# VH-VL binders against Nonsense-mediated mRNA decay protein 2 (upf2), part 33

Target 1, 242 residues: Nonsense-mediated mRNA decay protein 2 (upf2), of Schizosaccharomyces pombe (o13824r41to282)
Amino acid sequence: LKKNTAFMKRCKSSLTSENYDSFIKEIKTLSLKKFIPEITAAIVEGMMKCKATKDILSSVKIVWALNLRFSTAFTGPMLANLYCALYPNPGYSLCHESYFELKQNENEVSEKDRSSHLLKVRPLLRFLIEFWLNGVVGTPEDFVSYLPSTDSNDKKFRKPWFEEQNLKKPLVVLLFNDLMDTRFGFLLLPVLTSLVRTFSCELFTTEDFEDKETLELVNRLNPVVWRTYLRKSLNSYVDKLE
Short names: E, the ipSAE of ESMFold2; O, the ipSAE of OpenDDE; V2, 0.75 times the mean of E and O plus 0.25 times the DockQ between their complexes.

## First folded at step 15 (VH-VL; framework fv_mosunetuzumab)

Design k4 (from j4 with heavy chain Y100L; at its last look DockQ between E and O 0.64; V2 from the best seeds 0.70)
Fold by OpenDDE, look of step 15:
Structure k4 (fold): chain C 242 residues (1-242), chain A 120 residues (1-120), chain B 112 residues (1-112)
Amino acid sequence: as target 1 above (242 residues)
Amino acid sequence: EVQLVQSGAEVKKPGASVKVSCKASGYTFTEYYIHWVRQAPGQGLEWIGWIYPNSGDTDYNEKFKGRATLTADTSTSTAYLELSSLRSEDTAVYYCARSLYFTEYYFDYWGQGTLVTVSS
Amino acid sequence: DIVMTQSPDSLAVSLGERATINCKSSESVLYSSNRKNYLAWYQQKPGQPPKLLIYWASTRESGVPDRFSGSGSGTDFTLTISSLQAEDVAVYYCQQYYSYPTFGQGTKVEIK
């Protein structure tokens, strides 16, 4: 119990590359199954604190190790918690008609609040993309069943990602749709620009690479069909900026 | 044109605090990270930390945690570094620098530097 | 911390000749998913702040002359000045940003 508690504490506070080896060892040796709910919450909190590429990537590997050991029992709840952290209010996602209905029944979420929140949890945006790229998650269908049963999950007020028409879409597409939603203006442009820059090759490139090895890698990570889709979406967004 | 203009040289005694300013212009201040890097005389470069003015979020080199405080005033587009409990070893030119994107901490624009001398 | 080590510490090169500076990282700064190297090069002249030359190991910053080039991957990197000019006399630094930023100790380039 003591070791498990310590493990969870480190998940929350010390998801760093320096602690990577210890995490891997513990994931292999500790009896963590009964603590999965707490671990998933702790990890998401820890992810929010990652501010360097090395730490983010190490954390991705840690999550991958947990996924290998516990499979959907871990990954599902983890993704649900991650999503809820990104969108604590259904109104934070503007890509669905339910947003307008929510305005009638709930407190209106300001654009500033939404933007500020996403800035605060911006590491989670990167993690989500990394998880998608590494096959930890594909579509909302992969983890919709792990979301808590709340009023916000009712069909009428369901978060846009989990609408029937979106359940089978690549998660990154939905994410970028939210980020590129112009109904909330362009306050997220810096975040979007950063992500586009970081993942320009994996998500948005439609050009050939001179390096065949890189091209093969990118094709494996994200097929050209989705890169093309994302590129078009981005172009459309840029056109609206002008 | 992007410019980072820092405050003038400082002379401090050991144990004192120093606050250096960095005024940014020529770009949207809230959309980029401001870093602080110092360079002791004849020595290399040492990263201190960064601030994201839009959110006020910060991160520090472990070496400076608890002693360095980064702040930003968005109304004046000015970033500040406060270093407390000064030591002789803190004598250095302190630079503010800009980085563009989250986790991509390379620096495209630099301030002119502020010499901080700590002497008894 | 990732330790950056440059070689040589100082270099004297004749005008018009090639200058080569090496930088080694204590661990890889390569992100395998996109094959980007989180490495930058700076030029610092006396009394001036560093100036960004190269980022992502091989991408030249805008306004940087073509004679400057960066190469390498993983842990071994090289800055090359194809034809040294008088204005290139400076100290050059490599910097990784795969983790929290760390710099090499610098290489002083002088005219022979």
Scores: ipSAE 0.834, ipTM 0.920, lowest interface PAE 0.5, mean pLDDT 91
Fold by ESMFold2, look of step 15:
Structure k4 (fold): chain C 242 residues (1-242), chain A 120 residues (1-120), chain B 112 residues (1-112)
Amino acid sequence: as target 1 above (242 residues)
Amino acid sequence: EVQLVQSGAEVKKPGASVKVSCKASGYTFTEYYIHWVRQAPGQGLEWIGWIYPNSGDTDYNEKFKGRATLTADTSTSTAYLELSSLRSEDTAVYYCARSLYFTEYYFDYWGQGTLVTVSS
Amino acid sequence: DIVMTQSPDSLAVSLGERATINCKSSESVLYSSNRKNYLAWYQQKPGQPPKLLIYWASTRESGVPDRFSGSGSGTDFTLTISSLQAEDVAVYYCQQYYSYPTFGQGTKVEIK
C-alpha cells in the first residue's frame, strides 16, 4: 500500500520534530501491523539522523505512540534492532560474556574500533537512555528474546547474549558500567562526558529537585541508590584517568 | 592559540557556486564540530549546518539542504562550505565556528568571516 | 524552527549604568534531564565575528567579565551588563540550541 510504504520511508529519513503531528495522526489511522518488521528497522535508521535535542525527544514520543498501539510486537523488535546497531558482535560489549575472553580470540574488536563505532552511533546511545527514562525499556529481559541467533559474522556467538543475573538489572546501569569499563581504556571519554552532561540530573545527582513532577519521575525511574552508585562509578573512572 | 582562518572574499554571479575554506589550528580538529553561520548585510545570524570530522557526519538547516555541501579534510585540518545556485540573497559574511559536545551547539570560537557577494 | 525574539532592537545607556536585553523563544528551551536552558549569548563588535559570552543561559564563558550575567528560564531570558563600559558597544545576540541553532535578530547597545 502506497501510504504504508511512504510512512516507512519517513521513519527512515524524516524522523523530525516538524513531522511529529503527522506521524501521530498516521500511527492512529494507518494499518501498520503487517509492516512492523520494516518499521522497526526503518525507525532505527531514522534515529541515527536525529542529532538535535528537540528531534530526539519528538522521536521518543513517536516511538511511545507505536508502543501504545502495538506494545511488545513493536517494542521488542525495535529494541533488538537498536541493540544490534550498538553492539554488532560481542567485542563491542554490553553484557556479552567477557570482553577480555573475546579480545583474545580471532573475533576481537580493538578499543580504537569500538570507540570509533560507538562515537558514530552516538545518537542511538542517547535514544537508549531516553527510552529507559520514558519507560520504553527497563532491563534486558524486555528485548533479549527478540535478538537474532547470529551476529554480523554468523559465527561469533557460542554463548548466551546475557548472563541470567544481568537480565533483571536496570539497563542504564549496565550501559554506564560498560562505557566506564577501563579494560577498554579511556577512548570513550568524549561519549561518556557528553552523556553525563546530558543526563546529569536524572542519572547522577543526589540533590533534591525544585520541580515536584521532575522529582517524582526521577525517583520512580532511577532511585537515589542507583544515582549514588553511578556517581561513585564515575568518580572511580575519573580517578583512574590519573 | 585556537584559530579558525577562512579564505578570502569572493564575488560571484547568480547561478554560480562558491567554496569557502576554514583552516583550524591550536586544537585537535577531529574532536570538534565545525558549524557554518552566515550574516547578510545589516541582518542577523543564520545557521547553515555542521560537519563532525571524526565520523564524517553532517547536518543541515532545511533551508540550505540540496544547495550546501559541508566537507572536511582531516589531513589539513580544513573544513569547507560549498554553496551552489547562488542568488543575490546569498550575499553575506560566512563564518565557520566550533562546538564540542553532541547536541550542545553553542560556539566558543569563530573564524574571521568570508564575504561572498552575489551580483550581476 | 524555534524563533528567538529580542527586545529592544536598540538601546542607549550611559557609561557605568545597567543595560538589559531581553530574549524570548517561541517554545521552551529547558531540558528536564539536566535542568539546563539551551541558550547562549554572543557579543559582536563592528567588523568582527561574534564572541561567546554566556551558555546554558547563565554560565559565563572563560575570560568574560563579571559585569555580564544571564538569567531566565524556559522561554524568557535576560542578558544584563551591570556597569556599561566603552568596549561593550556592540550588537548582542541570543541563540538557542535545544533544536538546530537559531538566533535572535540582535540588540544594538550604544553609549548615550
Scores: ipSAE 0.748, ipTM 0.895, lowest interface PAE 1.1, mean pLDDT 86
ESMFold2 (binder alone), look of step 15: mean pLDDT 95; pTM 0.965
ESMFold2, look of step 16: ipSAE 0.639; ipTM 0.854
ESMFold2 (binder alone), look of step 16: mean pLDDT 95; pTM 0.964
OpenDDE, look of step 16: ipSAE 0.779; ipTM 0.914
ESMFold2, look of step 17: ipSAE 0.638; ipTM 0.854
ESMFold2 (binder alone), look of step 17: mean pLDDT 95; pTM 0.963
OpenDDE, look of step 17: ipSAE 0.788; ipTM 0.916

Design k5 (from j4 with heavy chain Y101H; at its last look DockQ between E and O 0.45; V2 from the best seeds 0.66)
Fold by ESMFold2, look of step 15:
Structure k5 (fold): chain C 242 residues (1-242), chain A 120 residues (1-120), chain B 112 residues (1-112)
Amino acid sequence: as target 1 above (242 residues)
Amino acid sequence: EVQLVQSGAEVKKPGASVKVSCKASGYTFTEYYIHWVRQAPGQGLEWIGWIYPNSGDTDYNEKFKGRATLTADTSTSTAYLELSSLRSEDTAVYYCARSYHFTEYYFDYWGQGTLVTVSS
Amino acid sequence: DIVMTQSPDSLAVSLGERATINCKSSESVLYSSNRKNYLAWYQQKPGQPPKLLIYWASTRESGVPDRFSGSGSGTDFTLTISSLQAEDVAVYYCQQYYSYPTFGQGTKVEIK
């Protein structure tokens, strides 16, 4: 069982490409089922520390290996933890001015949560989109039942994403609508442009691919109607910059 | 237009610390990563780490962990590299450089460099 | 870490002739999700900081002359100067950013 504790410590602090082979071996051999709650929390903490493409991609493969072994028993709680890390205030968009020390009236965001937000948003959003591309998550339905209640603060709902009409929408559509929120200006412009540059093919393009298998995968993940919608939304966002 | 202006040359003894500054102008300082790269005399380039001034987030080459500290002052648009426990092999020109996109760490503008000489 | 190896270490080329610099990475720097090669090229003239020439292996930075071009994919990359000019005397470095940045050892280009 000392090996299980070491595994969880590495999830929290050492999600690196150099440790990939060790992780895969341990996922196949260790008895981990009782420790899934600890693993899901540790691995989300570890994701926040991944700042190079190679480490992010290795970590996605590690998560996929856990998904293959434990399915929704792992991915549900993991995605819920990831969501809660991104949205500590359920009523606020990612672009809410309170996270950026602008127009701080009626703030429910602590000073610690403000500084933590800026540190988390780049890696966690990147991971969420990578998980979408790999089929770990498709829609809010995949993790909504694992979210904690918000009744303790008279908040009885999470974002509209979790309303019945949105539960089956592609998660990236809901996420990018939130990210392109201009009500408070262009507060996450560098984050948005980085994600667009990395994933423009899968999110926005309608051009044909030479590889029909790739085209069919992209169409399954994000149908043309939603790619067209996102492209129009991005064009509107860019027009507002000018 | 875009400029990264570094502090002047330093001469230090082994075991001392040095702090090099990099003042940015001509762009929005908080939107770009500031990287530090060094070049020993007659040798190649070695990446030290980056700071993202918006959040204060940093990351380091493992070789420099514990000795290098990157900071930024957004009010003066200035980034700093502090390198402690200096050794003779730390003699190099130290450059600041910028990048824009998360994980896309290629450097479109560089400072003029700061020579740090470590000798007894 | 990803090791970048350049060849040759130095190169003497007559004015107006083609210069070719090779760069090899110890691991692929091609990211399948965006289909881009995470590779850049820099020029460093004596007494100056490096200057970005090429990113994404083949995309020329604004203001860089057309005689500079980059090619290659995966682990093998080439910087080509189609017609060497006197001001091209410099050391040239490749750099990957698929992982934390690492640079090749440099290739010194001189006039023959």
Scores: ipSAE 0.656, ipTM 0.863, lowest interface PAE 1.8, mean pLDDT 86
Fold by OpenDDE, look of step 15:
Structure k5 (fold): chain C 242 residues (1-242), chain A 120 residues (1-120), chain B 112 residues (1-112)
Amino acid sequence: as target 1 above (242 residues)
Amino acid sequence: EVQLVQSGAEVKKPGASVKVSCKASGYTFTEYYIHWVRQAPGQGLEWIGWIYPNSGDTDYNEKFKGRATLTADTSTSTAYLELSSLRSEDTAVYYCARSYHFTEYYFDYWGQGTLVTVSS
Amino acid sequence: DIVMTQSPDSLAVSLGERATINCKSSESVLYSSNRKNYLAWYQQKPGQPPKLLIYWASTRESGVPDRFSGSGSGTDFTLTISSLQAEDVAVYYCQQYYSYPTFGQGTKVEIK
């Protein structure tokens, strides 16, 4: 119990490259099954605190190790918790439909607060992309069943990711569609720009590579059809910016 | 043109504090990170920390945690480094530098540097 | 912390000749997903701040002459000046940003 508690504490506060080996060892040896709900919540909190590439990548590997051991029993809830962290309420959604519904019928959400929140949880956006690139998640269908249930009355606040037409779309496509939504203006431009720069090759490149090995890798990670789609979307966004 | 203009040289006694400013111009201040790097005379470069002016979020080199405080004023596009409990070893040229977005910590623009001398 | 080690500490090269500076990282700074190396090179002249030359190990910053080139991957990197010019006399630093930024100790390049 003590070891498990310590493990969860580290997930929450010390999800770094320095603790990577310890995490891997513990993931292999500790009886963690009964603590998966707590672990998934803790690790999402830990992910939010990552501020260096090395730590992010180490964390991705840690999550991957947990995914290998526990499969959807871990990954599903983890992704659900990650999603909820990104969207603590419908008003904080990257999707504007939820926001407009709230403003019209219920609670007003400050755009400043929303932007501030997104900036704070910016690492989670990167993690989602990394998880997608590493095959931890593919589409919203992979984890929609792990989200809290919504009745008919709450359906209008469901994010577009989980609409029938979007359930089978690549997660990154939906993410960037939301980020590039111009109904709120260009408030998310800094976040978008950061992600575009970070993942320019994997997600947006349509050019040929001199390095064949890199090209093969990129094609494996993200087929050219989706890179083309994302590039087109980005270009459209940029055109609106000007 | 992107410019980072720092405050003038400082002379301080041990135990004192120093606050160096870095005024940014030529770009949107809130879209980039400001880093601080110092260089002791004849020595190499040492990273102190960064601030993201948009959120006020900061991160520090462990060596400087508790002594260095990074702040930013978005209204004036100015970043500040305050270093307390100064020691002789803190004598260095302090640079502010700009980096792109999250986790891309290479520096495309630098301030001219501020010499901070700590002497009894 | 990732330790960056440059070699040599100083280098004297004749005008027009090739200058080669090596940089080693204590850990790999290669991101496997896109094969990018989180490494930068800087030039620093006396009384001036460092100037960015190369980022992502091999991408030249805008305005940097073609004679400057970066190569390498993983833990071993090289800055090459194909034809040394008088204005290239400076101290050069490698820097990793895979983790929190750390710099090499610098290499002084002089004219022979």
Scores: ipSAE 0.800, ipTM 0.905, lowest interface PAE 0.6, mean pLDDT 91
ESMFold2 (binder alone), look of step 15: mean pLDDT 95; pTM 0.963

Design k6 (from j4 with heavy chain Y101E; at its last look DockQ between E and O 0.56; V2 from the best seeds 0.00; counts 0 for: pae E 2.1 > 2)
Fold by ESMFold2, look of step 15:
Structure k6 (fold): chain C 242 residues (1-242), chain A 120 residues (1-120), chain B 112 residues (1-112)
Amino acid sequence: as target 1 above (242 residues)
Amino acid sequence: EVQLVQSGAEVKKPGASVKVSCKASGYTFTEYYIHWVRQAPGQGLEWIGWIYPNSGDTDYNEKFKGRATLTADTSTSTAYLELSSLRSEDTAVYYCARSYEFTEYYFDYWGQGTLVTVSS
Amino acid sequence: DIVMTQSPDSLAVSLGERATINCKSSESVLYSSNRKNYLAWYQQKPGQPPKLLIYWASTRESGVPDRFSGSGSGTDFTLTISSLQAEDVAVYYCQQYYSYPTFGQGTKVEIK
């Protein structure tokens, strides 16, 4: 039992490449099934603390190991927690300033509060894209059934992503449409810039890849029609930035 | 014109602390990470840690945790390295340097360096 | 920590000739998710801070002369100066940023 609580504590605070081997061993040997809700919450908290590329990739591999052992019993709740962390007010876009307006209804608001939000969102978005690239998530259909009730008085405030017409769209298309929504300004421009520079080939290129294995994988995850759509959306966003 | 201007050379005794400043200009201070890197005489480069002035968030090379403290003052666009419990092997030129993208820590501009000498 | 090892420790090259510096990492610095090598090269002249030359293993920083080029992938990288100039006398460092930054020990380039 002491080992299980130590495992969950490490998930929360120590998702690092240095601890990778220990995590893999513990996932294989510990009795974790009844702790899955705590593990999913701890993992999402731990992801917000990853600050180096190697640690992000190690954490993706740890998540994959949990998926191999527990399948959708783990990944469903984990993805739902990740979504809820990104959208604490699920009726709003990531770019919608009402999130900051609600903060401003406190008597004091600062540039530090805006900065802290941007920092929180950045690692979560990176992990979501990593999970998409690794096949942990493809579309909203993969986790919609694990989402909590969004309204106790019979209203649904989920994003349109979960409507029937969008359930089979690549999640990254839906996510980047939200990131590039200029109706509410350019709140997340630094985050968008970072993601575009890091993953431009996987998200936006219409050119052939030299590596046929990579091309085959990318085309299955994000067909060229959607990469073309995203490139046009990015160009429109840049035009409005002037 | 991007500039990182550091404070002057310091001479300290073992066990003391030193605080080095790095004043930034010519860019939006809160959009970039500030890193600290040191170079002992005739030696290579060793990364100490970073601060993201936007949020005050920091991270450190494990070797320096507990001794190094990174801070930033956004009103003056100035970053600080404080290193405590100094030893003779801490004698080095200390550089501040900036990077832009999350997790992509390569350094496009560097300060001129600050020599810190630790001797009896 | 990812250990970066350069070779040679120093080299002397005739003006106008090709200089080649090797850098080997103790583990791959290729980020599989975006297929980029998280490797940079710096030039440091005496009494000066380092200057960025190359990032992502092969992308030249703005203002860096065409004679500087980077190549390699995974664990093995090369900085090439195709036609050495007098102003290229310096120490050159490779640096990985796949994990927390670490640097090679440096390669001193001199004119023969």
Scores: ipSAE 0.543, ipTM 0.830, lowest interface PAE 2.1, mean pLDDT 83
Fold by OpenDDE, look of step 15:
Structure k6 (fold): chain C 242 residues (1-242), chain A 120 residues (1-120), chain B 112 residues (1-112)
Amino acid sequence: as target 1 above (242 residues)
Amino acid sequence: EVQLVQSGAEVKKPGASVKVSCKASGYTFTEYYIHWVRQAPGQGLEWIGWIYPNSGDTDYNEKFKGRATLTADTSTSTAYLELSSLRSEDTAVYYCARSYEFTEYYFDYWGQGTLVTVSS
Amino acid sequence: DIVMTQSPDSLAVSLGERATINCKSSESVLYSSNRKNYLAWYQQKPGQPPKLLIYWASTRESGVPDRFSGSGSGTDFTLTISSLQAEDVAVYYCQQYYSYPTFGQGTKVEIK
């Protein structure tokens, strides 16, 4: 019990490259199954605190190890928690449709507050992309069942990612659609710019690479069809910016 | 043109505090990170920490945690480094530098540097 | 912390000749997903701040002459000045940003 508790505590506070080996060892040896709900919550908190590439990537590997051991029993809830951290309420959704519906029935969420929140949890955006690139998640359908059920009366507040037409779309497509939604202006431009720069090769490139190994890797991670789609979306966004 | 203009040289006694300013111009202040790097005389470069002016979020080199405080004023596009409990070893040229967004911590623009001398 | 080690500490090269500076990281700074190396090179002249030359190990910063080039991957990197010019006399630093930024100790380049 003590070891498990310590493990969860480290997930929450010390999800770093320095602790990577310890995490991997513990993931292999500890009886963690009964603590999966707590672990998934803790690890999302830990992810939010990552501020260096090395730590983010190490954390991705840790999550991958947990995914290998526990499969959807871990990954599903983890993704659900991650999503809820990004969107603590419908008003904080990157999708404007939910926001507009909320305005009719509930207190308005400040745009500033929403933007501030997204900045605070910026690492989670990167983690989602990394998880997608590594095959931890593909579409919202992969983890929608792990989200709290919405009553029929709350259909209007359903998260747009989990609408029927979006359930089978690549997660990154939905993410960037939300980020590039201009109905709220360009407040998320810095975040978008950061992600575009970071993942320019994997998500947006349509050019040929001189490095064959890189090209093969990128094609494996994200087929050219999706890169083309994302590129077009980005271009459209940029056109609106000008 | 992107410019980072720092405050003038400082002379301090051991135990005192120093606050160095870095005024940014020529770009949107809230879209980039400001880092601080110091260089002791004849020595290499040492990273102190960064601030993201948009959110006020900061991160520090462990070596400087508790002594260094980074702040930013978005209204004046100015970043500040305050270093407390100064020691002779803190004598250095302190630079502010700009980096792109999250985790791309290479520095495309630098301030001219501020010499901080700590002497008894 | 990732330790950056440059070699040599100082280098004297004749005008027009090739200058080569090496940089080693204590661990890999290569991101496997996109094959990018989180490494930068800087030039620092006396009384001036460092100037960015190269980022992502091999991408030249805008305005930097073509004679400057970066190469390498993983833990071993090289800055090359193909034809040393008088204005290239400076101290050069490598820097990783895979983790929290750390710099090499610097290499002084002089004219022979």
Scores: ipSAE 0.819, ipTM 0.918, lowest interface PAE 0.6, mean pLDDT 90
ESMFold2 (binder alone), look of step 15: mean pLDDT 95; pTM 0.963

